# Ledger of designs, part 3: VH-VL binders against UPF0305 protein MTH_811

Target 1, 155 residues: UPF0305 protein MTH_811, of Methanothermobacter thermautotrophicus (o26902)
Amino acid sequence: MKGSDALIMALRNMAATLGVYDLMEVRVFLERSCRFVQERYRAIYVDAYMSMVVDSVLDLKAGFSGTPEMDDARYSLRDALKRLDEINAPTIVGLTVLYRTYVKGEPLHPPGTPFPGGFEVEKKDGVHYCPVKDKQSDNPEALCDICIARQSPLP

## First folded at step 1 (VH-VL)

Design b2 (framework fv_bermekimab)
Fold by ESMFold2-Fast, scan of step 1:
Structure b2 (fold): chain C 155 residues (1-155), chain A 124 residues (1-124), chain B 107 residues (1-107)
Amino acid sequence: as target 1 above (155 residues)
Amino acid sequence: QVQLVESGGGVVQPGRSLRLSCTASGFTFSSYGVHWVRQAPGKGLEWVAAISYDGSNKYYAESVKGRFTISRDNSKNILFLQMDSLRLEDTAVYYCAKDRYDFWSGYSYYFDYWGQGTLVTFSS
Amino acid sequence: DIQMTQSPSSVSASVGDRVTITCRASQGISSWLAWYQQKPGKAPKLLIYAASSLQSGVPSRFSGSGSGSDFTLTISSLQPEDFATYYCQQANSFPLTFGGGTKVEHK
């Protein structure tokens, strides 16, 4: 890592070069990563993920210039980049993950994303909670370790 | 203690039908995908069929499509395999197997528990 | 279909030996691979899942490695109870497929 301003500048420059083919590459990636999402929820999860990607790219193109934060409880930026490379994540997916985790401090599934049993991603006392984070720990394509959300205290 | 017990195997004639059952205990059966895997005498393992936790999704090996039907009864914790138009090539020990992950975690398709197996053979 | 090629088909070994078994997928399967042990007349037992994760209750002498299309199961110091047939299985896509098996037998 070169510094926080270097990261945001790199993400903004990358976003400026992205087009429709990069968006199609997200769909291909989701075909692999969403196999763990039950059929009935898959369309909702795909739509939420695509919206997140589009919003991230548009936000960066609009000139967002906040200071990136490093998360002490997560992968370092170096380890996150290695992880994204290991799973052959498309550049646009990697950009989105790095932007949400290190710049925005937002989870990869937005608050309100529904999960089986009536649970959803929620924010309480400044912390984002996801009901399935710990259950994805053995999924080789899961990006939960690069997500800021913590496991919900389920019954 | 997780337990899977198969039954219904036996000696059959080609072209006949047979129904295998697998009774589950020691886990929340209705939360897991379950599978049938077979093994011909002296041969390796061959995956046969799978059913999702609620029975809404079913998958079959090409060799059994149109002849075998997988189903489950979550109220009784029983997995079924209805085997129609049986062929000599279907001779095998049939195992039922439990997915390692529940439906909330997404299916792993790794089998952490297996039954003892039930043998299907042919006469003549 | 994803074909799983396992080698060797058999290996002769002595107690205390390091045994290595390999498995190759005909296409990339990330880390969606499991290893099973099967003894004569018994059902298979899960040893390793997600290519390298040790199943609870399995001795630490068993380890798995690899990703993509090439995978290895290692037994660091063979014990008498380890003489068995070992199978790899891809969990990437349907139909699920197994390797042909590797028989670890006495030298």
Scores: ipSAE 0.000, ipTM 0.540, lowest interface PAE 12.4, mean pLDDT 80

Design b3 (from b1 with heavy chain S100R L101P W102Y F103Y G104D E105I S107T Y108G F110L; framework fv_bermekimab)
Fold by ESMFold2-Fast, scan of step 1:
Structure b3 (fold): chain C 155 residues (1-155), chain A 123 residues (1-123), chain B 107 residues (1-107)
Amino acid sequence: as target 1 above (155 residues)
Amino acid sequence: QVQLVESGGGVVQPGRSLRLSCTASGFTFSSYGVHWVRQAPGKGLEWVAAISYDGSNKYYAESVKGRFTISRDNSKNILFLQMDSLRLEDTAVYYCARGRPYYDILTGYLDYWGQGTLVTFSS
Amino acid sequence: DIQMTQSPSSVSASVGDRVTITCRASQGISSWLAWYQQKPGKAPKLLIYAASSLQSGVPSRFSGSGSGSDFTLTISSLQPEDFATYYCQQANSFPLTFGGGTKVEHK
């Protein structure tokens, strides 16, 4: 069995067990993680992430198998799985991270997500850029290491 | 609740064949890799074979390669181990076990085990 | 094949003791190591996966550490239900291989 095929099956199985109350748990997790972010940006971040989670769960529940856009590197996937276990990430958070990064090849914050200073997540020449990736190094709950986005060039 | 129940063990003569079964319940069997592990009386654990979720990939310990065949029937939630050309060294309790699916979908961590079924030889 | 060497083969201990069991892989396996507990006449039970992660329902007195080739299972304060045989197992590559086991028995 290829690693990507096994991953897609596991993600579909996880999605099949999720209900509305699991979505409420994700919202609580995100609001806690963003509690020190200014209210103006916090709602945008939480709503963008919730939309991404809902879309991911619905895709997988509908039987979407997808074709991975990124190389299936078993080593990097193994590191991601270990990290999710170490931080005790909720199943739905793990599903979203793995689906976006290893199946869709899309960032955890969608393109167009605004950040203070007039910066936003953008896609340029096939690469996704995030203005705050390197600024999350002091946040032990950050999942930036499992996100495909690169740090935006210095302003 | 997750359950795995082995059956098919018994007393055999060397050179004969035996088929073991493992019936799964309480989880989506078709989504998990499953393993056979054996333990000789008074000895340690020895991994025997594994089969992928869809049955397309099979793995065997060198000592059983060519003699044992692992298979599964996802419509009935059953795992099989066909044991041909049995040797005295195959005497053991045979366990079936599930690979941990949680966040370790590509690993060999065995999170749930059956009660085991004994394969032994008459004097 | 990756060979797993476990030591000691047995240890005599009393309730309340700190027990340590070691496991060495013949080659680097990163953190792809599990620990199992087996009581007489019973199937093994997964205690620890990924070298240090506790399986759900396992008491916090059990802990695992190590990476690469050297690993340790520690029981901080042995309880009556902990007298059992413990096995390490590498999950880095097929074939999966187990250590020889360590029997924790009454002093």
Scores: ipSAE 0.000, ipTM 0.497, lowest interface PAE 14.2, mean pLDDT 78

Design b4 (framework fv_bermekimab)
Fold by ESMFold2-Fast, scan of step 1:
Order: sequence, then structure tokens, then C-alpha cells
Structure b4 (fold): chain C 155 residues (1-155), chain A 124 residues (1-124), chain B 107 residues (1-107)
Amino acid sequence: as target 1 above (155 residues)
Amino acid sequence: QVQLVESGGGVVQPGRSLRLSCTASGFTFSSYGVHWVRQAPGKGLEWVAAISYDGSNKYYAESVKGRFTISRDNSKNILFLQMDSLRLEDTAVYYCAKEGYSYGLRWLDYFDYWGQGTLVTFSS
Amino acid sequence: DIQMTQSPSSVSASVGDRVTITCRASQGISSWLAWYQQKPGKAPKLLIYAASSLQSGVPSRFSGSGSGSDFTLTISSLQPEDFATYYCQQANSFPLTFGGGTKVEHK
């Protein structure tokens, strides 16, 4: 069994127990974490993240189809689990982070997440780029360290 | 109190170079992206260039690409604009402008503080 | 590039008047629009960001509305210090672009 298969099985088992109340927990977590951020940007970010979470849970509940990609962000899987525990991330947030980073090889901000100035998460030559990753360097609750995306060098 | 003070403007000849500076105080300069915006005499505002808070990302208006270079020195709180191959259409007051938000979940490209401007003009 | 068209280019008004300035984007920019005030010989000053959010320290007589492609700046009761040129700016995509400006003049 490949390691990615074992992780997918564990995430599927977790997803099977999740429902609408867990989605509400994610929303509360995100709203608390973003409480001092400009209201309009906060609302758009929360909605985009919630859509990504829902898609991840539904994909896992449906049995996941596709080819797993394992990628090494800054953190190993072990370090990522420790990081999620340190910030008291809800189970469903942890599931989404692990699924996107270590199974799908996709960034934590969904591609196409709207950023002012027309920036978005994009993929170039097999590498995902995020326009705000380095701008989060002083945010202790940011999960950018376990995201596969790199800071966008040029538009 | 937030202040941005531009310097380096003057009278130049076409094809020459000029370096503008903008000295920042009253905020954590290294936490904010900063931009150059120009205004030709009697005309409207035109965005010129931007640099991210750490200097890793730079953006330019098409009219200045390849001729202007934006840079910053976070240890001295100074923003620079190196202007090469200057043209008559570069005649303007050049403002430095600070982004409204630091380390946000999103990049906010609106300018909450501006400098007084420095004039770049050409001898005739 | 996203083109920003302001109307009117100028308006003559008296103290106490309601002044409305319109800004139209050549494509959808959601709510990523700011409004600035510029007085002769001075740098621009931020009034409104994200289409409708009032910048701290700006009087409540200023308000912004709109989303998508059509935006409005309203001054509910013009004061002597409000005679100036007003600019909209889209923040949706690079290059950042400004409207041509609207000059609010004494009648």
C-alpha cells in the first residue's frame, strides 16, 4: 500500500463522520481568525475557503477519484500534524489541509481565489504560486508553511 | 504619524536617467507594499510601479517596462525608482503611495497615504 | 487593461448641494474600487475603499456604492472644503487604473 493510499483511507474515514455542524465550526474558526481583517475581504475569503472545504469533504465521501500527488511543502506530514494541533485547528480544517497538500498537491487557497489587484493562486511549470504567502510571514495562525504554493515572483 | 517624502525630481534631457527616492516614517515600512503613481501637469493619475513589502515582487505599467526599476531598502525605510531612457511623456509629478493593509489575507491595492510628490520635467 | 470612465468630467455646485459622481469599469471589478480627493497642488487623499468602506477620518457626508461595473461617489451636503477633483481607481487587476477625474467647482 502506498503511503498516499493509507492517508486517503484515513481521511475518507474522517470525512464519513463530518456534516453541517462541522462546516459551521470551520466558519466560526475562520471568522475568529480573520476578525480584524477588512470585512469585505474577510467575507470573500471565508466563502472561498468554505467552498474548498465542502468540495474536499464531498470528494472524500464519494470515494476520491484521481491520481494522488504527494508534495513536500515546507513541513513534512508529521510536522504539519503538529502545526495543526498547535493552532487548535478543527478536525475538518485539518482534513482539508492534509487532503489538498499531501494527496492532491494543491494549494490551501483554491486557484482562482479573488485577491485585489487581480492576483490569484496559479500554476506555472508544475509549481503553484500564491501572491500573499510571504505577506503572511508574521501571522502566527497562518498555514502557509504547510501549503505547497510558493510566493509569486512576477505577475 | 505616517509620512512619505519624495526627492530626486528635476529637469532632465530626453534619453537621460534620474533616480527618485521616497523616505517613509511613522509605520513599519517593511510590512507594506509601496507604489509609484504619477500625474502629468493638468492631467489625471497614472499608476507606474509597485514593490511588495519584502522586495521580492515588482510590477510595472506597460509604458515604463524595461526603462524603470523599482527597489526598496527596508533597513533605511526608502523606496526608489530608477528611471532610464526618459521620454517627454514621462513629464509628471511622481508620488509614492503606501498600500492600506499589511500581512492581510489579501493584497489591498488602495493607497491610504501619499507623499507630497516630486516633479520630473524636461528642458526644451 | 481595465478602463475607468468617470462622469461628469466637471460639475458646478454650491455649498449644501448633493453631488453624485459616477465611475464605470470596462469589465467587472467586483467591489475592488477606491475613491480619492485631490485639491490643487496637493497629493490625493483616500476617501473610500472596497467601493463603500469609508476611510477613517473621512466625514460621513461621503459615501460610495456600486459593484461590478458601475459605481457612485455621493457627497450628501457639499462643504467649502469639498471643492476638489475626485478620482476612482480599480484594484481588481494590474495594471491599476484610475478614472479621468471629476472636478467639483463653485457655481
Scores: ipSAE 0.000, ipTM 0.489, lowest interface PAE 15.5, mean pLDDT 77

Design b5 (framework fv_bermekimab)
Fold by ESMFold2-Fast, scan of step 1:
Formats: structure tokens, sequence, C-alpha cells
Structure b5 (fold): chain C 155 residues (1-155), chain A 124 residues (1-124), chain B 107 residues (1-107)
């Protein structure tokens, strides 16, 4: 994406308005999105995502000064914004998705997030891999198309 | 090659007990939820019980709750169904089936592989 | 509990016919629906998952459609091996429930 400086300033301005009540809204959204995840994994997924959300908001509030990455995700920024609107994503979820995908170049599930089968989100040779990306094509709430991670090779 | 093989069925009398087994091979058994589904002769499919991949969560149809117990041994790739206080209406072919694995961690109880079934019937 | 109503209970058809089977859920189940084929004396076989996704190895003449509460399984051109009983199943919540089945039999 060109114009990443304009995007990061917009995200910083948005982050400045967010507080603890917005974090509670995110947890509710994630619990609902993970309602069919096995109970043992659900807490790990929700807590890992919440940690990542908190870190993202705090980083933006502190005025992140690193070099934004150019994203090569399937969705353009325009399509990503439309997707987030379609699923009625909370503002803080949208902010986090846009920040990680288009600014940081990091996956939506943090590296090390465990999935059934002994697979994890991992980074190899500069590329992030997720074991579930291709399997989420039928999930209407999935944000995998706007995540930088690629599908892990078949075992 | 994914395989599920049921055993333990037979002819029983009302009020007795049976333990069914389902041996899995060709996949990582400990990564899948597995279910028991039954079918009475000439009738449709009826879901009976489910157990999560690690055995921490168990689910039962109301008709069998309190009489049937589902369990698994991940070290031996075996699923069990302990059937107590058997009734004539429990007459059926019992299938084990694995959850459709989409790798998402989402529990989506769809059955991509089934065993061939084991018959439980009563002398009468 | 979610009730699954299949119609028709049976259909008489000839090779080459288009066959349509309907499944209705008593409440919304999004796309959490599967279709199975069962031949006499055999275990069921998964045909369609997530309402419209074709299982690997299943012929393209089979297709699924629908979302929410109304779902359809279509066989575009019936083949000799397709004479069987078909079941829908909801995966939205426990207890899991199946439709009553639709027997596709020779005319």
Amino acid sequence: as target 1 above (155 residues)
Amino acid sequence: QVQLVESGGGVVQPGRSLRLSCTASGFTFSSYGVHWVRQAPGKGLEWVAAISYDGSNKYYAESVKGRFTISRDNSKNILFLQMDSLRLEDTAVYYCARDYYDSSGYYRPLFDYWGQGTLVTFSS
Amino acid sequence: DIQMTQSPSSVSASVGDRVTITCRASQGISSWLAWYQQKPGKAPKLLIYAASSLQSGVPSRFSGSGSGSDFTLTISSLQPEDFATYYCQQANSFPLTFGGGTKVEHK
C-alpha cells in the first residue's frame, strides 16, 4: 500500500479515543466468534488475541515510528474496510486488523498460537504461516483474507 | 488411509450392559473429536454422543443421558461407548464417526469418515 | 432442540433425471449443514459440508445450496450409483440432529 503514513496517523488518532470499555467489547466479540472452538483452545485463542489487541493499541498510542510494511494480502485496503463493515466488527478489532496487516506486516493470530493437530502460527524464512487459513473459507466472520499469513504446508 | 473400526456389538437382554469400541488408524486420533451415531433397522440416523479431542468435554442425546458413557484412550487410538441399562429402543447399528477437521479449532460436528458399524440387538 | 424436516420422504426417478431434496431447520443454523448419502447395508458418506462445499472425491453433479433455515441438495443428472437414501444434518448446536431421510428409488 502507498500512503502508509496517512493510514498510521488515522489509526493513531483512532487509538487515542479507545479505552477499557472498548477492550471489553472486543472480548465479547472474540468469545462469540470462538463459541465453537473446543473449550481448552478457546481460552488460549481469546487471551492471545486480547494480548495482541492491547499491545497494538498501546503501540499506536505511543506513536509507533517504525517503517510501515507494504502488504501483499489478497484484499486491498478498500476491500478490507468493506469486509470489516460487513461483519460489523468493533472499531478496535478493525483498528487492530488494519494495523497488523497494513502497518506491521504481522499475522492476526500471534506466532505460537496453538491449533489442533500440533500446529502453530509460525514464521519461517520471513514468511508467517497459519494452519487454518484455507479452512476458514466457509466462515462468514473469518478475517483470514486480510491477514498476511499463508497456509501452512500440508503435513 | 483413514479407518474407523467398531466392535463389541451383539445380542443382549434388556437391562444388561455392553461396551462398544472404535479403533482409529491412518490419522492423528488425538486431534479429532469423535461421535457415536446409531440407526435402528429401517429407520434414520440418530446422534448419540460426542467426545472432544482431549476427552475434556462429553455430550449426550437426552435418550441415553445417565445410561451411556463415552470415553477415549488417545494413547491406543480407541473410542469407547459404555452402554448400561439397555432398552429395546437401543436396538441399532452403532457407527463411530470423526468430526470434520477444518483445522480452525472450531467445533463443527460434521462427519467426514464413518466406521462400518456394529449391530446391537435384543433376543425377543 | 433443532428439528430438521426433509422433503420428500421418497422420490422415484430415472437415470438422467434432476433430483432435488429439501431440508428445513426449525431455527436459523447459518451454513452449518451437511448432506450424507447412505446405500443399503453401508455407512453414510459425506457429500456436502457447510451447506454448499463439495467433499473431496464427490462427483460435481452433487451440489448444495441455502443458508439460514432452508437448504437444498441437487443431483443434476442422476446416475445408477446415486440410488440411495440422503440425510441432512445440522451442526449449529447440540444435540446434533438429522433429517428423516429421502430415499431416491428407481421409477
Scores: ipSAE 0.000, ipTM 0.497, lowest interface PAE 14.4, mean pLDDT 78

Design b6 (framework fv_bermekimab)
Fold by ESMFold2-Fast, scan of step 1:
Structure b6 (fold): chain C 155 residues (1-155), chain A 122 residues (1-122), chain B 107 residues (1-107)
Amino acid sequence: as target 1 above (155 residues)
Amino acid sequence: QVQLVESGGGVVQPGRSLRLSCTASGFTFSSYGVHWVRQAPGKGLEWVAAISYDGSNKYYAESVKGRFTISRDNSKNILFLQMDSLRLEDTAVYYCAKDIRYFDWLGAFDIWGQGTLVTFSS
Amino acid sequence: DIQMTQSPSSVSASVGDRVTITCRASQGISRWLAWYQQKPGKAPKLLIYAASSLQSGVPSRFSGSGSGSDFTLTISSLQPEDFATYYCQQAYSFPYTFGGGTKVEHK
């Protein structure tokens, strides 16, 4: 049994206990974490994040199938757990971040998430790109450093 | 059966107030953002207002800001639109509509009510 | 506010025709656009969301394309039940706005 199998089991068990209260907690977390996001982009971040959280929880509750993708040495599970603890992330947020990054190998904002100028999160040649990852460098609560997406070259 | 049913429309005088209601059934009302959309007779659709699933965020079209108030009662599965200082240009069929996405705004309306008519006498 | 310009305002078509309707946003809205069908006396029906995603239960002859500012709804082979008015709507930012509508009518 690999460590990734144990992680999936833990995430599934945790997802089974989640409900509407936990989703309300995500909204509170996003209001706090997105306070530094410019108003014109904030709704996009919030919308994409909430959709990602809901989809991730539902996917885990349905019993994820497939092979975990975890061959990017850039992402340390230990460092991610420490980061989530440092920002006091709600359990549901931590669960979705871990699921997307370490199980699915997908970005925290889904492909197709829109951003100003007609740019969006996209996948090219096996790599996920986000147009605003580097713009979050001064947000102390941003989770971009534990997201698999790379900054788009020309957003 | 998933449905939204509007009520409260009628004939009003300019400057008066009216409150519309929209009753939801067949889905978890408290999990979805909901919208009011209107359509003047023979004209196109106009988005009017929206309220988030928990009631914490409210949005309005510029034409109704300061006159209309959107609210919801999740314990009774009812959406409201309080319309104050009504004008002739508010004449329309008013629809309530559900956002397709849980706890979020995708901004696509998958379920609509039948509409309730607001019109004026003079 | 984001303005949605829809064209044409009306189109005369016959059963079996390929019909295209266009929608232009006054600024970039990425792909946050929905398409609706409305028949006289009825509430609108969602056809397409996120510019190109077909709503469950909608026939495959309907398709959406585009991103940024220019969008198209295509009906590949018009059927008798498709004579209706079609609307685009942006969901990029509040307030949401609809296009002016396109009436697809019999030749």
Scores: ipSAE 0.000, ipTM 0.495, lowest interface PAE 17.0, mean pLDDT 78

Design b7 (framework fv_bermekimab)
Fold by ESMFold2-Fast, scan of step 1:
Structure b7 (fold): chain C 155 residues (1-155), chain A 124 residues (1-124), chain B 107 residues (1-107)
Amino acid sequence: as target 1 above (155 residues)
Amino acid sequence: QVQLVESGGGVVQPGRSLRLSCTASGFTFSSYGVHWVRQAPGKGLEWVAAISYDGSNKYYAESVKGRFTISRDNSKNILFLQMDSLRLEDTAVYYCARAPSYYYGSGSFYFDYWGQGTLVTFSS
Amino acid sequence: DIQMTQSPSSVSASVGDRVTITCRASQGISRWLAWYQQKPGKAPKLLIYAASSLQSGVPSRFSGSGSGSDFTLTISSLQPEDFATYYCQQAYSFPYTFGGGTKVEHK
């Protein structure tokens, strides 16, 4: 589903209400989502995710003035909203997911995010690839269906 | 302490039915996909079936489609394999194994814990 | 289905030897490969996941390498407890498939 001016305005209004406590909610959500993740990778993941969240909120608070780079979402906006509600995602997580997917056209895990075994999220020929997207289908808290990234192709 | 304990194996006759169970403890069962893997005496490992964390998705090896049914009860932490129309080629030790569906970690997407197996065999 | 071919089917080795086992996939599976160790009468034990990541608690003498369709498990200095059968497994797509196994036996 395509992003619109109405979505950007809604996200800007949402960002205006967010503060320090909402960043704590993100931390709690990430800790729950990463409960089985080895500490080494958890630290890298959390840091990358928090930076992405902060950048998204600050960009929206500054009155995002660019145009969306692409509309590459496979999930409709309505389905994305239902998914966020289903997993009880904090408002700030929902804002970040919707902003990156439907406004920026960027993956939820930034390029270069490492996974065990030397895998990482990469961008090639204008397309974002994630090594674990299809493998997360059974994770109850995964947001991969909303993410613009494609499953990494077979060599 | 993570444990998976299989039960229900035994000696059966061809064409009969048998139900295997796998009881999980020491982890949040409802957050994991779980699988059945079998091994015929003196042979290698063969994947049989899988069920998603919430039971909504089920997968089967071609050799057992239409005969075996995988299910789970998350309230009791039990995995089941209902085996109908049993054949001699179904003779094997049946293992249950968990496969974490989380982003990172030492056992992501792979069988990090297995039960000790339950033997299904036929009278000669 | 993705076919997994292991070689050799068996290898005779002595304590202290370097043992190398190979696994070939019939198509590219990136790094979606695991190695398991199985001792007689026991369930398999995960040694290596994602082709090269060592499972927690597994000795550092075990290592995995490879990507795409060719993979290797190496035991740098075989110990008495390492005499066992080893299996590779692709986790790229359903149905999951295992290699035929490699038995590491006493010389």
Scores: ipSAE 0.007, ipTM 0.526, lowest interface PAE 10.6, mean pLDDT 78

Design b8 (from b6 with heavy chain D99S I100E R101W Y102E F103L D104L W105R L106Y A108Y I111Y; framework fv_bermekimab)
Fold by ESMFold2-Fast, scan of step 1:
Structure b8 (fold): chain C 155 residues (1-155), chain A 122 residues (1-122), chain B 107 residues (1-107)
Amino acid sequence: as target 1 above (155 residues)
Amino acid sequence: QVQLVESGGGVVQPGRSLRLSCTASGFTFSSYGVHWVRQAPGKGLEWVAAISYDGSNKYYAESVKGRFTISRDNSKNILFLQMDSLRLEDTAVYYCAKSEWELLRYGYFDYWGQGTLVTFSS
Amino acid sequence: DIQMTQSPSSVSASVGDRVTITCRASQGISRWLAWYQQKPGKAPKLLIYAASSLQSGVPSRFSGSGSGSDFTLTISSLQPEDFATYYCQQAYSFPYTFGGGTKVEHK
């Protein structure tokens, strides 16, 4: 079994245990993690992230049949697991982050997600860019290091 | 065509046991959580028990906890409810219900069986 | 446990009437609410999920609204086949609980 196959199986098993309380827990976690973001953008950001979480769980329950990306995000899979444990990330947040980064190769925020200053997450020439990745370096609970997206040239 | 067919209901005596079955067809049974919901004659609906798609997680209403056991056999597409220490208040039509598997639809029952009646000898 | 209270317990209506049924949760359940229709001797049928989403195959005269603790099911123009008992159900937490039901009867 490849490491990516073992990861997909583990994520499917985790998805099977999810309930309504886990969804509420992830919203609370995201609101706490986004406390450094202006209030007007926080709601849009949280709602976009929640939609992405739902889509990720849906994919896992349907049986993802694509090729795992196992991308070269800043953190290796081992370091990502350690990072999620260190910040006490809820299970549903952890599975979503790991699924998108290491299985799908997609950013935590879908393209088009707006941020302060009129900048958005965008995809150019096969690469995902996020306008706030570098600005989150001092946020101890930010998951940007695990995200596949690169810092936008125009933050 | 999605179909759920309950069986095993009948007339029982208080304190005895009964096992209900629900045979599923027309969908990938092993991918969905399934539930038992009952309805006493002339009364409303009461959720009884649930089991996850792989059988690893089980949930029960307090009124049946310790007396009823939910299980499934994914190789045969069958859901079971083992009912021990039956009481008069367990008199009801027992429905097998399929839940949606999407996170935002988790816990909503999109398909139901016809029901099987459990009654007590008078 | 979360208690679900429906009102009214019964309503007398005529074909073409607008019928409104309410459901109140004993605590906030966000939008984790479904509505079901049950005809005598039959299993319930899902009409609305997530408080306001119409289930596939359900006529557009049925609509749901609300969030938090107060929810409403509306039938904009009652049809002969709509005379039935309606139940709300919360899916916010286990144990899942149903309202007591609202019987829609002929005047």
Scores: ipSAE 0.006, ipTM 0.500, lowest interface PAE 12.6, mean pLDDT 77

Design b9 (framework fv_bermekimab)
Fold by ESMFold2-Fast, scan of step 1:
Structure b9 (fold): chain C 155 residues (1-155), chain A 125 residues (1-125), chain B 107 residues (1-107)
Amino acid sequence: as target 1 above (155 residues)
Amino acid sequence: QVQLVESGGGVVQPGRSLRLSCTASGFTFSSYGVHWVRQAPGKGLEWVAAISYDGSNKYYAESVKGRFTISRDNSKNILFLQMDSLRLEDTAVYYCARDLSPTYYFGTEYYFDYWGQGTLVTFSS
Amino acid sequence: DIQMTQSPSSVSASVGDRVTITCRASQGISRWLAWYQQKPGKAPKLLIYAASSLQSGVPSRFSGSGSGSDFTLTISSLQPEDFATYYCQQAYSFPYTFGGGTKVEHK
C-alpha cells in the first residue's frame, strides 16, 4: 500500500467515527472561545471555520483521494499526530488539520478568515499567507507548525 | 464613554504589600484583556502584567514574577494587582490599560487603546 | 526580550515642522508596532497601531511606516498640542516592550 493511500484510509476511517455530536462540540467550543469577540468578527470566523470542518469530514466520507502535501509542513505526519495528542486536540480538529495540511495543501484557517485589526488569511500567487503565524509562538495550543500558510509579508 | 480609574497607590515601606484596583466603565469589561503598565518618575513605560478576558491566562514581566499577582472580578468590573515584597525599584505611576481589540487570550495583537489616570506607588525613607 | 531603541531621545522643533521619530527592534516583529503620545502628567494616548493604522480620532498629520525591525513615526506639520513624548511599543511577543521615548520640545 502506498503511504498516500494509507493516510487517506486512516483519515476516512477517522471520519467514519464522527457524527453530528462531534460537529456540535466544535461549534460550541468556537462559540465559547469567541463569545466576547465583536459580532462582526465572530459570525464570519465561526461560520468559515465550521464550513471548513464540515467540508473536510464530508469530503473524506465521500471517498476523497489525493496526494499528501507533506513538503510544506514543519512536522512529519507522525510528529503531527504526537503534537495533536500532546495538546489534547479533539478528534475532529485533528482530522481537519491532517486533511488540510497533508492532503489538500490548504491552510488551517480558510482564506478570508478575519483577525483583529482587519487582517485576513489570503492566497497570492499560489501561496497562502496568514497575518498571525509568527505571533502565535507564545500560544501553547497553536498548530501553526503544521500549517502550510506563511507569515504575511509586510505591507 | 470608556473609563478606567485606578486606586490603591500610596507611600509604602520596602518589603510590604499593596493592592491596586482599576474600575472599568463604559464598555463590556468581560470582553477585554486588561494590563498593568508602570512608569518610574522621569523614565519610560514598562509593561508589568496582563490578564485575559476570563482570567484564565496571566502574564508577568520577569522583574515582578513571583511577587505580583494580577486578577479580575468581572461581576464588579474591577482589575487588581496584588504587589508583595515591594522594592524601591517598584516606585512608579501604575496605569491600568485596555486591549484595543476584544480578546480571550494573550496571543493576538495587544495595543493599549484606553488608559486610566494612573496611581502613584512610592516609598518612605 | 525584544529591545526597542528610539532615536532621537529628544528633538527641538517649531510649529509647522515635519518631525520624524525612529524605532528599531532587536529582532523582526513584522508589523506589530504601536506609537503612543504622552503629555506631562497625563496617561499615554494610542496614535498608531499595526505600524501604519491611524487610531480613530487621531489627526491625519500623524503617520506610521516601516516593517520588520525599522519603524518611523512622522508628524507632517507640527501643531502646538503635539509637543509631547512619543513611545513605540512592540506587540509581537510577551513581554511587551516600549522604546525609551522621544521628547518633542520647543526650539
Scores: ipSAE 0.000, ipTM 0.507, lowest interface PAE 14.1, mean pLDDT 79

Design c10 (framework fv_cemiplimab)
Fold by ESMFold2-Fast, scan of step 1:
Structure c10 (fold): chain C 155 residues (1-155), chain A 127 residues (1-127), chain B 107 residues (1-107)
Amino acid sequence: as target 1 above (155 residues)
Amino acid sequence: EVQLLESGGVLVQPGGSLRLSCAASGFTFSSYAMTWVRQAPGKGLEWVSGISGSGYSTYFADSVKGRFTISRDNSKNTLYLQMNSLKGEDTAVYYCARGGYDFWSGYSRDYYGMDVWGQGTLVTVSS
Amino acid sequence: DIQMTQSPSSLSASVGDSITITCRASQSISRYLNWYQQKPGKAPNLLIYAASSLQSGVPSRFSGSGSGTDFTLTIRTLQPEDFATYYCQQSYSTLWTFGPGTVVDFR
């Protein structure tokens, strides 16, 4: 079986153990970490991210169909696992990151997620773009290197 | 069939320690968050501690933080509350409760109520 | 920490009455509010979850409403088995909190 098939099975097993407190922890964490973000963007961002986490877990429980390919993220799967361990990522965060990047090929912030300045995550010509990826290069806890999205062109 | 059964409540001297157990049956224990709720004689309900289905995340009320520890053994379908440095104000009936329905299993995402409770176990802290 | 308050602290009612209990949160909790019933000497029973959703097996005379900071529990056509203490509880924060309770007694 392909490595991605083994990963899917591992993620499904992890998803089976997650419950309401894990989801509540993600919401609290996001609201605290986004405190510096303008209020009108913060609420939309948090809600979009929570929906994405829920959808990712439910996809794993329903059994993803198709043949995933893992080639757009900067980090290999091995390096991503080391990174998540280094920052002590919560199980639900790690599961979501690995599933979206290495199984679905979707960005960690869903398309349409707004950021200050009128920028948002968008998909053009089959490529996902994020307006803040390069600005996170000096953040030791950022997961941008495990995300398939590319930096949006500067204004 | 779905049941929670607490045990371990007893008379303890101030400064003592006690471990409570909650045996679960009739459902997939690992799929649910679990919680401890206490009620002092003649008073209202007070949430004490919660633990995620995996055991990864644990939470405590400020009144017990640093003194109580929650844990679970999913292979034995058992929830625990380790109580240290007990005080008179810890005297209460301690209930084990299933903490919200796991919406991952296809229920509404808003299903966060404690739908199954044990009968409670009385802890008395007195000299 | 999110503080919960309930009003009234107690009320007297007759069978057949309709009663309303109010719960207020110190900050917005969206719809993450549950209502419980507790009879003397017994464990609590879940009535309403997510502010307005009726728990399976609970009579339709119970209903909940509200969002944000202000919530209500309504019992229409009060029955003898409804004389009990009622508690609201928020699940918005990872640290859950209960209201102080409302005692519903017969006149």
Scores: ipSAE 0.000, ipTM 0.496, lowest interface PAE 15.6, mean pLDDT 77

